# VH-VL binders against Radical S-adenosyl methionine domain-containing protein 1, mitochondrial (RSAD1), part 7

Target 1, 237 residues: Radical S-adenosyl methionine domain-containing protein 1, mitochondrial (RSAD1), of Bos taurus (Bovine) (a5d7b1r34to270)
Amino acid sequence: APGSQRAALYVHWPYCEKRCSYCNFNKYIPRGVDEAALRRCLVIEAQTLLRLSGVRRVESVFFGGGTPSLASPHTVAAVLEAVAQAAHLPADSEVTLEANPTSASGSRLAAFGAAGVNRLSIGLQSLDDTELQLLGRTHSARDALQTLAEAQRLFPGRVSVDLMLGLPAQQVGPWLRQLQGLLRCCDDHVSLYQLSLERGTTLFTQVQQGALPAPDPELAAEMYQEGRAVLREAGFR
Short names: E, the ipSAE of ESMFold2; O, the ipSAE of OpenDDE; V2, 0.75 times the mean of E and O plus 0.25 times the DockQ between their complexes.

## First folded at step 6 (VH-VL; framework fv_fezakinumab)

Design k3 (at its last look DockQ between E and O 0.01; V2 from the best seeds 0.00; counts 0 for: pae E 17.3 > 2, placed apart)
Fold by ESMFold2, look of step 6:
Structure k3 (fold): chain C 237 residues (1-237), chain A 122 residues (1-122), chain B 111 residues (1-111)
Amino acid sequence: as target 1 above (237 residues)
Amino acid sequence: QVQLVQSGAEVKKPGASVKVSCKASGYTFTGYYMHWVRQAPGQGLEWVGWINPNSGGTFYAQKFRGRVTMTRDTSISTAYMELSRLRSDDTAVYYCARWGYSYGFSKAFDIWGRGTLVTVSS
Amino acid sequence: QAVLTQPPSVSGAPGQRVTISCTGSSSNIGAGYNVHWYQQLPGTAPKLLIYGNSNRPSGVPDRFSGSKSGTSASLAITGLQAEDEADYYCQSYDSSLSGWVFGGGTQLTVL
């Protein structure tokens, strides 16, 4: 029918567990946040935006931003209900939650599933502990693999991960081995993305001061091309 | 050549302490976790714990918590494991092992020291 | 006893095929963690034999192979040779123990 609008909805959660060393993202570190008040605001914002936009059908909902796995599953459920009341949210819609290995226990992941989440995006970044420390992550490679395993038990075939390339002093061979290792674990999607040094971040300052070597953009391009070939050869969807 | 060179055999009395060293060469010491694994005579392999040589952070198997301390000196690429209040059942070969990349997909214990025999007897 | 269960011993004649099992649980192999295998010749340190379930490091002959299914893993040795007489250990990670875990070891005897 003419005039039917379809959309993807992105829900931004503004709080992180800890500020990352590599991004200049506007975040608050939670300290007794009034989640009920935030929940009410998110519900009202989602309904208002959908009504003003004229969107009649929402094909997907993505909970991202800071660390969405810090949100209560009740908040996720409330937002999804608000979306369904303001527009059609079909049974085949994708509802994705970004999760952090340090804040995403199995019991919390299960509760998000009960709230309506049917896909997870796990912020791995790396399977090298030195690289994780460089990025300011609070989890080890072990933590990341534990969370990935639990997520796959709870959301079979619906767990994606991300892997960062272009880190200071990173080498193609070891990085490709990380990617190939992920292919044995992942059951849906692997995202490859290049580090961008943002002004105002700890990582940018460390490179500027000479404490870390500058990332090599030519090497990063090689890594991306080789990584994409590995993903294609493995038939990743 | 990538290798781990461990300190020599030790003989100790019950109640004493022992400190075993593991010197890395041929690779970037701070880039890989170092694990310790022991093997009592005629027995299997038992994981003791790990140290992150970059940060100095450690994690110990529950059986050893309160008796084991792992440290390192990055200036000489050396990891240490100290076991206190020794008992006769601590008699074992103590291995250091790198949790490193292997060709292919994941990390494994790809480089092992030759082991340090610690004998506890009265 | 060991977190991962291996038969205490197996035997085979030269040229035959031998399989060593490694049985885990939902908190280790069943959780999706990789299985690695180590060979320990008498009087020596363990040596990495198979990593990431089925991959061989440089220098390991293709008559050694590994596989994983469900909560279990298996090491197969074909064309058995006298030099294969050793102890074999499987190894994984266990999320409930937050630790690296080994099988109890399997003593392979070549007849």
Scores: ipSAE 0.006, ipTM 0.414, lowest interface PAE 17.3, mean pLDDT 79
Fold by OpenDDE, look of step 6:
Structure k3 (fold): chain C 237 residues (1-237), chain A 122 residues (1-122), chain B 111 residues (1-111)
Amino acid sequence: as target 1 above (237 residues)
Amino acid sequence: QVQLVQSGAEVKKPGASVKVSCKASGYTFTGYYMHWVRQAPGQGLEWVGWINPNSGGTFYAQKFRGRVTMTRDTSISTAYMELSRLRSDDTAVYYCARWGYSYGFSKAFDIWGRGTLVTVSS
Amino acid sequence: QAVLTQPPSVSGAPGQRVTISCTGSSSNIGAGYNVHWYQQLPGTAPKLLIYGNSNRPSGVPDRFSGSKSGTSASLAITGLQAEDEADYYCQSYDSSLSGWVFGGGTQLTVL
């Protein structure tokens, strides 16, 4: 908020490798992106925002949007440096980067750590390859688990994982098994997201045309309730 | 006063392991990455790896992967570096160094321990 | 053997200006990663001298300066003094190695 002494900063990376079938956000598929130019813009925007708002302390920085893990570690570092120049960025500030499994090798994740990232949010979405294909994701369940393992190794206790529920034809039992499997690999945070069919998306069209069954709201609700119970039992918030 | 106090000199046989400690004071230990750098006698500086004292996360130089283990005890603000399967060319002064002063890749090793000499000899 | 290349030695008389070069590649200095410089007096631990290409930590005299261009960096010392006799190391990050790298070090002798 304007005039606030403290703030959380959100940095938007607008590019994805591929548009997910369910995503209605205005994202871009990069074709020769001038990352240097984008870096300059992000730096200027961050500094301008902080100076205009009068923010003196940045409590957290979140890199999100499309696929921020596609940004070079140098870009991430430049933005964080710019933030630190414009405001106080405490050493213990939470700096989170959203990452997709296919764009995050161990060495790349380490480089983000070197850049100043200290928390990862992994866009896993599903541990079912068929569901991942339905969602238009480019990674496999195996890729996801591999990325998660590397993330956990580099950022123990500071890895968040996103899991979707309420997909077309998705069943409660198999989904719960996915969640339980995930919890054997994740010990920090799991976010459950219910699928929302949005007009203009590929998935919406497929359901509308009868190529896929409509998601069952009752099953989705059951998944969410049972999932929350499993998380609580496992000690997750 | 910000300082890093390292453990004393070590003499080891080839094949043995050594664990060097680095106690931090004068600042928030968990707020800064801790790096380890070594220097063989009469030689230059060589980066070994880093640890995030807050999370315990580590990353090692390729050369040392499989032989080095970095840990920390936050209750006493102490970082540890253990090097196993020691050989003669591991003889060096080992330094712990805080990664600070700026942000991102503008950060540098701003605080150094005095170093710990590890001698590996038959 | 060092990833960054420094001259093994440089010398100068008191009051003179000396420069120490640090040559990298497209995977480190040329990739835009910042260069830092350390001073190591005989028998002591390294001390941060320059960070972020050209910034001086508190307590470092302004007669020390750093610069970076292309794939190279340079440390300049003006008004050379006897106490400047030491080893100097440049440092950067290398993306291909995913790690920090140092120059081979330069021994500065004050004549």
Scores: ipSAE 0.313, ipTM 0.780, lowest interface PAE 1.4, mean pLDDT 93
ESMFold2 (binder alone), look of step 6: mean pLDDT 93; pTM 0.952

Design k5 (at its last look DockQ between E and O 0.01; V2 from the best seeds 0.00; counts 0 for: pae E 11.7 > 2, placed apart)
Fold by OpenDDE, look of step 6:
Structure k5 (fold): chain C 237 residues (1-237), chain A 122 residues (1-122), chain B 111 residues (1-111)
Amino acid sequence: as target 1 above (237 residues)
Amino acid sequence: QVQLVQSGAEVKKPGASVKVSCKASGYTFKGYYMHWVRQAPGQGLEWVGWINPNSGGTFYAQKFRGRVTMTRDTSISTAYMELSRLRSDDTAVYYCARWGYSWGFSHAFDIWGRGTLVTVSS
Amino acid sequence: QAVLTQPPSVSGAPGQRVTISCTGSSSNIGAGYDVHWYQQLPGTAPKLLIYGNSNRPSGVPDRFSGSKSGTSASLAITGLQAEDEADYYCQSYDSSLKGWVFGGGTQLTVL
C-alpha cells in the first residue's frame, strides 16, 4: 500500500473579468462560461490528482488563478466536498480563496465562508486609483477598502492583502504612505509583490514603447526594504 | 468640456518664490498625472515634473530638484507648482498638461492650460 | 541644447508637402520610445498633434502624419495651408534622464 502523504492542493480558476496589464498567466476572459461543466472538471481533476498521488490528508486548499471570487460559492463547495471524499480534509485545514474587490460583495464573501473557505487573499494591488488604472484593475481604492472591511468582519484574523511595488513612475515616499495607510485598516497579513515586466503583456509593451516610464529597480528595492521595515515595526511577520 | 484653467501672470524679484495654480474640469482629476512644462520667451519647451493627484507623489526633472514643489488640492481639482529662489532665467510661460490616454496606446500631453507668464526681474 | 534635434525652420507654399525631422539617440527614440508631436500656434499653448508616432487625435486632419525609424522621427504635412503656420515640437521619453524631453522646435512658414 502506498504510504500516507500530506499535501497542499491548488485549485486554478482560469477566468477573469478583465486581463490585468501586467499579468502573463494563462487566463481567459469568458464570453459565456459553462460553470457547471467547469465545476465537473475541477472536481474530477482534484479527485484524480489526490487518488493518483496517494495523498491521504489535505492540509490546505488554495483557490487561485484568475479571479476565483467569480466562481459560485456552490462550485467552491463542490470542489471541497470532492476533496473531502478523496482524502481527509480536517476542519482546521486552511482553505484560502483569492478575491478581487470588484467581484467580492459582502454577501458573496459570506457565501464562500459557508462553502468552506476560512481565509481570504484580497488582491488590492494598490490604494492609488491612478496606479490601479495603470495596472488595468477595475476596482477603485475605495472598493478595495470596502472589501477589506467586509473580509475582516467575516474572516477576522484570516485576511491577507496583496500590495504591489516597483510600478512605472512609482516613488518611494508616496508608496510608503500608501502602505502606512493600508496598515491603519489591516492587521492580519500583507504581502508585498514587486512588479515584474513580462514579455507579451500590455504593460511591457507600454513601457517598451515609452507610453510609461520604465520601473526603477533601485527604487523598487528601496520600497521593499523600507516596506519590510514598516511591516516589522507594525508587528507583521 | 475638458480644460485646465491656470492662474494669472506673475511678476517676481530674484530670490522670491512663485506659485502657479491649475484647475482641472471636465474629467476625473485624480485619474491622470499632471505635468508641468515651461517655455522661456522665444525658446522651446522644457519639462519640469509631474504629480500624482491621488497620492500627491511627485517627480521632478533633475534641473529643478530642490527648487520646485508640486502639490494638489483634490477638493477643488487644482494642481500647484511652486518655484523658489527665482532667477532671471526662470522667466517663462508655465503650462500644466494632463498626461492622457491610459489604455492600449501611448501617453501624451493631450490637454494643456493656456499658460502662466512668470517674469523675474530686478 | 534640446535633447531631440529639429531644424529651426521649414517653409512651403500652400498645397505643398513639408516634413519636419526629429533626431534623437539610443536613450530615447532609439530605445524604442514613442514620439509625440505638438503644434503651437502663435501666442497659444501647445496642442497635441500626433501621439504614439503616427496616431492622430480627434480633430486633427489626416494631412498630418507621423513616422518613426531608428533614432529619428518625422512629421509630414501635406496640402499645406496658411493656418499651419506655427511652431512644431517633437517629444519623447529619455531613459537616461528619466524624464520627458522635447525637440528644439521648428518654425513652419507658409509662403
Scores: ipSAE 0.405, ipTM 0.762, lowest interface PAE 1.2, mean pLDDT 91
Fold by ESMFold2, look of step 6:
Structure k5 (fold): chain C 237 residues (1-237), chain A 122 residues (1-122), chain B 111 residues (1-111)
Amino acid sequence: as target 1 above (237 residues)
Amino acid sequence: QVQLVQSGAEVKKPGASVKVSCKASGYTFKGYYMHWVRQAPGQGLEWVGWINPNSGGTFYAQKFRGRVTMTRDTSISTAYMELSRLRSDDTAVYYCARWGYSWGFSHAFDIWGRGTLVTVSS
Amino acid sequence: QAVLTQPPSVSGAPGQRVTISCTGSSSNIGAGYDVHWYQQLPGTAPKLLIYGNSNRPSGVPDRFSGSKSGTSASLAITGLQAEDEADYYCQSYDSSLKGWVFGGGTQLTVL
């Protein structure tokens, strides 16, 4: 029956290389990760949840959370095998891994492909180095573009990116030019995602203390509307 | 048609080097990693390494590190494998193989060259 | 021996079913990495026969099938034909070696 037989599975990786200034998803920055222990826990959790849920078919798997590209490809392969043993995982299922430029070299991306990943979601966020610094990212715009290019060559037609709007001091024109430049480099999906100031983040504190201007909701709405129009005209998702 | 055309057979003496070429046609050369696999006479397949034709980045099997160099020339869609300090047990057919499948990346070698016989004799 | 272990030879009469095993370890097949199969006819380059454990490329007859369980994989050939006489190799990825690995190969003889 619908609603009880089929599912999309989300696998949460709890670690980042650096705490993001704008989000509160991950709780840990690694100092030494016991990968084998984490792998065993993820496998057990996936199997247990599938058994308790009554799910018999998994139509997609998404590896998300902090920085899933910090996981070894072995861990990704083990989780996918566990899912396939506990439920039906069709050969054509989309298996997505969220990655960022600092932790996703070409050799690692190839190994993720060998593990069963067939789609990448690149946490690009911005193609402007000032915005990347503001967001607490550890990579440059050049690093991001290099990783995107490698991802597209390894996963042609299967790479999505996200781009943030509504950052402090952002302007519509320059941001739209950044988006249009990205469309020349992207071959699948672009997500437009508005900054939300979350309590407990570095960015929230900086805005609250007056070190950064507050995001302008009217400007963010304009950016979103115009950004969606640009994506629609280019045929993007 | 998608093809990988390799250079002709070579005979070398121990201690020399050999450079084998693999020209791609019928697909976007930069869009797929190229792997090299060898097969000694009467023996099985042995993975040598890969090159990313876009970046020029390489990764070699531990057995060949220090003796193998993989390069490419994107202007002519050609990958190269050079093996130095040749020994008699390097006698083998050397294949290039595309890492990909029908509608995107793959975990398999979907297109192979015909192979290049390298004979190392004293 | 080879990282992935295959029987060195198998044989069968026309029309029969044969299977070729491919045994790995916890660092390759047992870790969940996909298994691929290649057919090498005498004097030719290998050709992809099965990818992603059980998928057939276009042009490969459905009498060829693959499966994977635990640390092992299997290639099955039904309705054996003379042109199936070839060497067959399994292939996977190994996390300890950080590389692609092949089985030692299986010579199939059609009697």
Scores: ipSAE 0.007, ipTM 0.530, lowest interface PAE 11.7, mean pLDDT 80
ESMFold2 (binder alone), look of step 6: mean pLDDT 93; pTM 0.947

Design k6 (at its last look DockQ between E and O 0.26; V2 from the best seeds 0.00; counts 0 for: pae E 10.5 > 2)
Fold by ESMFold2, look of step 6:
Structure k6 (fold): chain C 237 residues (1-237), chain A 122 residues (1-122), chain B 111 residues (1-111)
Amino acid sequence: as target 1 above (237 residues)
Amino acid sequence: QVQLVQSGAEVKKPGASVKVSCKASGYTFKGYYMHWVRQAPGQGLEWVGWINPKSGGTFYAQKFQGRVTMTRDTSISTAYMELSRLRSDDTAVYYCARWGYSYGFTNAFDIWGRGTLVTVSS
Amino acid sequence: QAVLTQPPSVSGAPGQRVTISCTGSSSNIGAGYNVHWYQQLPGTAPKLLIYGNSNRPSGVPDRFSGSKSGTSASLAITGLQAEDEADYYCQSYDSSLSGWVFGGGTQLTVL
């Protein structure tokens, strides 16, 4: 399939944890009503962009943005059907959904699989409960490992995870042990991401106010170098 | 050629166990889930559970939890389903079926074994 | 008891069109899960006929088509032929059961 006729499609889901107050407000509205409108918009946008671009073949679809695992499987299925109607979506296309670890069983992950998802990107971030709380994540390390195990059961060889480095007060040794522990239960891809302190976040404010030490960029560089070496020796990329 | 070859028919008494095999060929065994589906005489299809051949992980339908065990031997590309404490209503043809997200977009049972008849009676 | 409801039988003359319904609920088809269809000829294993609601595997004639709407799905067969005489099953996933579910099956008779 040569030329400009192929594409990768990114689908942005707009809801995330930064909207906790907003989520409480929307609690009074049935999920189906609000999501149905968003689903229709996503379908129309996908069809319009594919038509205008002249794309004939979509080789991958990525559901990202806020927390795409909050979307119903119906929304995911509807978007994929729209893509398949507007262009060729080959049987070997990667359809990736970005998900947060949860304490729920694998039933929700299976539901996304049944809707057409064939790859997961798990925003793990850390296997240390103190670090998870610092990052504002609502799951524990135990929840994360349980979700990862279920994800690998349902999506064998098609689960990637993210692990953060460079957090305040983080140390190389303990972090490398965390990474090595993750590799004993991960069978596909591990991404290492360095923390960036963004203005307007709780974490940025805590560092500015001296409640937390500033991340050490030299320590983060060491962690990255050592982490890449561990991944390389284990056969990860 | 992609195919699933199952073990032969079995006759069992109530209370016994049965172990059915399913040998895969023509594809990467570890790249696809293996599901088990049964069909009682004159009845429809009923899902039993699945095994991930790569990890050995399993998931069973609630009805069979505690009575079914699924295993595999990757060296001979073979999956197994064992059903214990057999009852007369376990009489059925037991199918293995390939289900693969590892092969791209398809999430259906695209290759089936011929089935193994298990008869439970005295 | 089948989670997905299909008519027990349907019939048609050669050359005609028949449809087979598959009715689910908000915990399966209505939740957005894909519907797949299988054909089972007498004495044989099921064969994948339609996947992902409306897609045909290679080798399945285009006179077979599938659709999904709301909590229901439908298999349509046009240009009915004697070889189409078989049992037909729809299949989906059910979140309340955490499992893969089949319809009760529909026996198609070609007159």
Scores: ipSAE 0.006, ipTM 0.538, lowest interface PAE 10.5, mean pLDDT 79
Fold by ESMFold2-Fast, scan of step 8:
Structure k6 (fold): chain C 237 residues (1-237), chain A 122 residues (1-122), chain B 111 residues (1-111)
Amino acid sequence: as target 1 above (237 residues)
Amino acid sequence: QVQLVQSGAEVKKPGASVKVSCKASGYTFKGYYMHWVRQAPGQGLEWVGWINPKSGGTFYAQKFQGRVTMTRDTSISTAYMELSRLRSDDTAVYYCARWGYSYGFTNAFDIWGRGTLVTVSS
Amino acid sequence: QAVLTQPPSVSGAPGQRVTISCTGSSSNIGAGYNVHWYQQLPGTAPKLLIYGNSNRPSGVPDRFSGSKSGTSASLAITGLQAEDEADYYCQSYDSSLSGWVFGGGTQLTVL
């Protein structure tokens, strides 16, 4: 039977390039990050936690949080090396990095691959430029699709995309058309996420002031149900 | 016994509107989407659109946008399709059909009504 | 008229095998969307015959089978019987239209 000395490791990257309109106070845009110091801290933390926990085998590593694709590939490499020194990290273990299209150029994606990343999760969120602007995203739909194509070239069969539903004023029909368009470009996995209105966000304030309509929970549930059916019809999970 | 029972045949003049009903029984009405499909005499099947009985949300084929309205009444488990500004080429049998749209279902139109003939003539 | 292409008619003798093709494009079957098949007897509503490319609903005999490859799908009927004489429609989802699409239908004649 598998024992408790086997684990999945989550590495949290705390910074975003821009504060998204749906992000809350626990994310922020730093002025002049000392990445060398942060890299050292992440390395020490990973080594210490693995030794103290008694974990001997790390089955998978996930880089998430704010915008992990803002981290230098050197920082990713250093963390993975620290994990390999403290425990067994199999050569075929899944190493996933969450990427924002604005910080995921082809050369940068290739460098993450060289650092040990072998799977990408691309945060597209929407294929409608007005919705992207509402969400505070700095990429256009065109730029996002270009990043997706490059990611699929570098990581064939190992790229997933995130699509958001339940935005203010969003309708089922147009959103399903976005999903259909995305499926023509995606070869692995699509994750559907419902917008959550968090206190302290720009989006929450605009809804509370009546500047934006409140998201309809029934429409969001309908989008999720329809989206899942469309994904199933296309052979996605 | 799962059934979809449709309203009777209609004869309308060009420019009029028609409203076809589809009464569901033998299953949870709010648990399944209802699609509408038409078939002109001697022709093939043509998809019109769907309604989610739970929310009342709808989606229509491009060809019918602006002329079709789908509604439902959950208290009597009945879906409706209203087609306005009728033309002679709207003459067809109109079917309602149940759709299991999520994991664990067929994702096909598994139960069909018997059809409602709508004849548009001057 | 029809987005999916089917032969207008096929024929066979009792006991024979017939195959009905359904040809789509990159926006529907070629995009990976499932294909469903419906049987329509004269004067009746369509009946689900095959769903999800190859699955049979309860009550459909195993003489009926479905398959899908690339941009096309096929319905095979073995041990053909007089009762099989009907119109057969394939159906899929089309991403460019954001909706369901049907084949033009195939009339099966049992000789």
Scores: ipSAE 0.000, ipTM 0.412, lowest interface PAE 18.4, mean pLDDT 81
Fold by OpenDDE, look of step 6:
Structure k6 (fold): chain C 237 residues (1-237), chain A 122 residues (1-122), chain B 111 residues (1-111)
Amino acid sequence: as target 1 above (237 residues)
Amino acid sequence: QVQLVQSGAEVKKPGASVKVSCKASGYTFKGYYMHWVRQAPGQGLEWVGWINPKSGGTFYAQKFQGRVTMTRDTSISTAYMELSRLRSDDTAVYYCARWGYSYGFTNAFDIWGRGTLVTVSS
Amino acid sequence: QAVLTQPPSVSGAPGQRVTISCTGSSSNIGAGYNVHWYQQLPGTAPKLLIYGNSNRPSGVPDRFSGSKSGTSASLAITGLQAEDEADYYCQSYDSSLSGWVFGGGTQLTVL
């Protein structure tokens, strides 16, 4: 915010490997991305924003958008360096990077750590391969768990996982089992996201045409309520 | 004064393990990655790995994966490097080094311990 | 054996200018990763001399300078002094190895 001495910075990476069936965001599938040019833009944007706003301290940096884990660690590092040049970036600042499973190997995740990232947000979405396919994800449940394991090894206690609920034909019982399974291998933070059918998406069209059952709002609500209870019982926020 | 104080010299037999300590003072221990670098007698510098003192996260050079373990005790601002299954070519001075001065890859090893000589001999 | 290549030795007379080269590849210096330089006096631990290609830490004289171009970096020492006799190492990050790498080191002799 203009005039604020302290701020949280959001850095948007606009590219994905593949568009998810439910996603209506303006994202791009790169064919030949000039990452050097994009890096320059992100650096300039971050510095300009910080200088114009008068921000003196950056308390957190979040790399999100499409699939930020597709960015080179060098790009991430360049942006963070730019931030540190324009404002105070304390050593204890939270620097989070969104990552999709299989988009980053253990060595790549480590490289992001070397770049300055100190928290990972894993876009797991589901531990059911059929649901993952429905969502248009390219990773499997196995891939997701592998990525999670590597992330936790490198960033102990600083790995967040996203889990979706309220999918077409999704049932409360199986979903809760997914969540419980996830909690056996996740020890930091789990975010529950209810699916929202958006016009213009593949999933919306499929439901509208009757190819898929419409999500049940009551079941989704039950999932969320029971899911939150399970998380609380397990000691999660 | 910022400094890293390392444990004393070690003499080990082949196959044994060695654990070197590095106590930090004069700065916030959790605020900086700690790296380990070794130097064989008359040879150059070789990176071993790093630990994030805040999270405990580690990453090791491929050469040492499976043999090295880095840990820390935040209550006493001390980092540890343990190397197992020692062999003669592990004989070296082992340094702990703070990763600082800027951010990310612009950081360098700005503070060094005095080194710990580990000798592996039959 | 070292990922970064340095001349094994260089020499100069007091007051002269000497240059130490550090040659990398597309996976480290050429990939845009910064180069750092360390000075190691005989029997001592390395000391940071240059960070981020060309920056001097506090206490390092301005007669030391660093530069980077393409896949190579260079350390220049002007007004060479007797106390400059030491080993010098360049350092960078290598994406293919996912780790930090050093040059083989250069022994500087002051004649």
Scores: ipSAE 0.631, ipTM 0.862, lowest interface PAE 0.8, mean pLDDT 93
ESMFold2 (binder alone), look of step 6: mean pLDDT 92; pTM 0.943

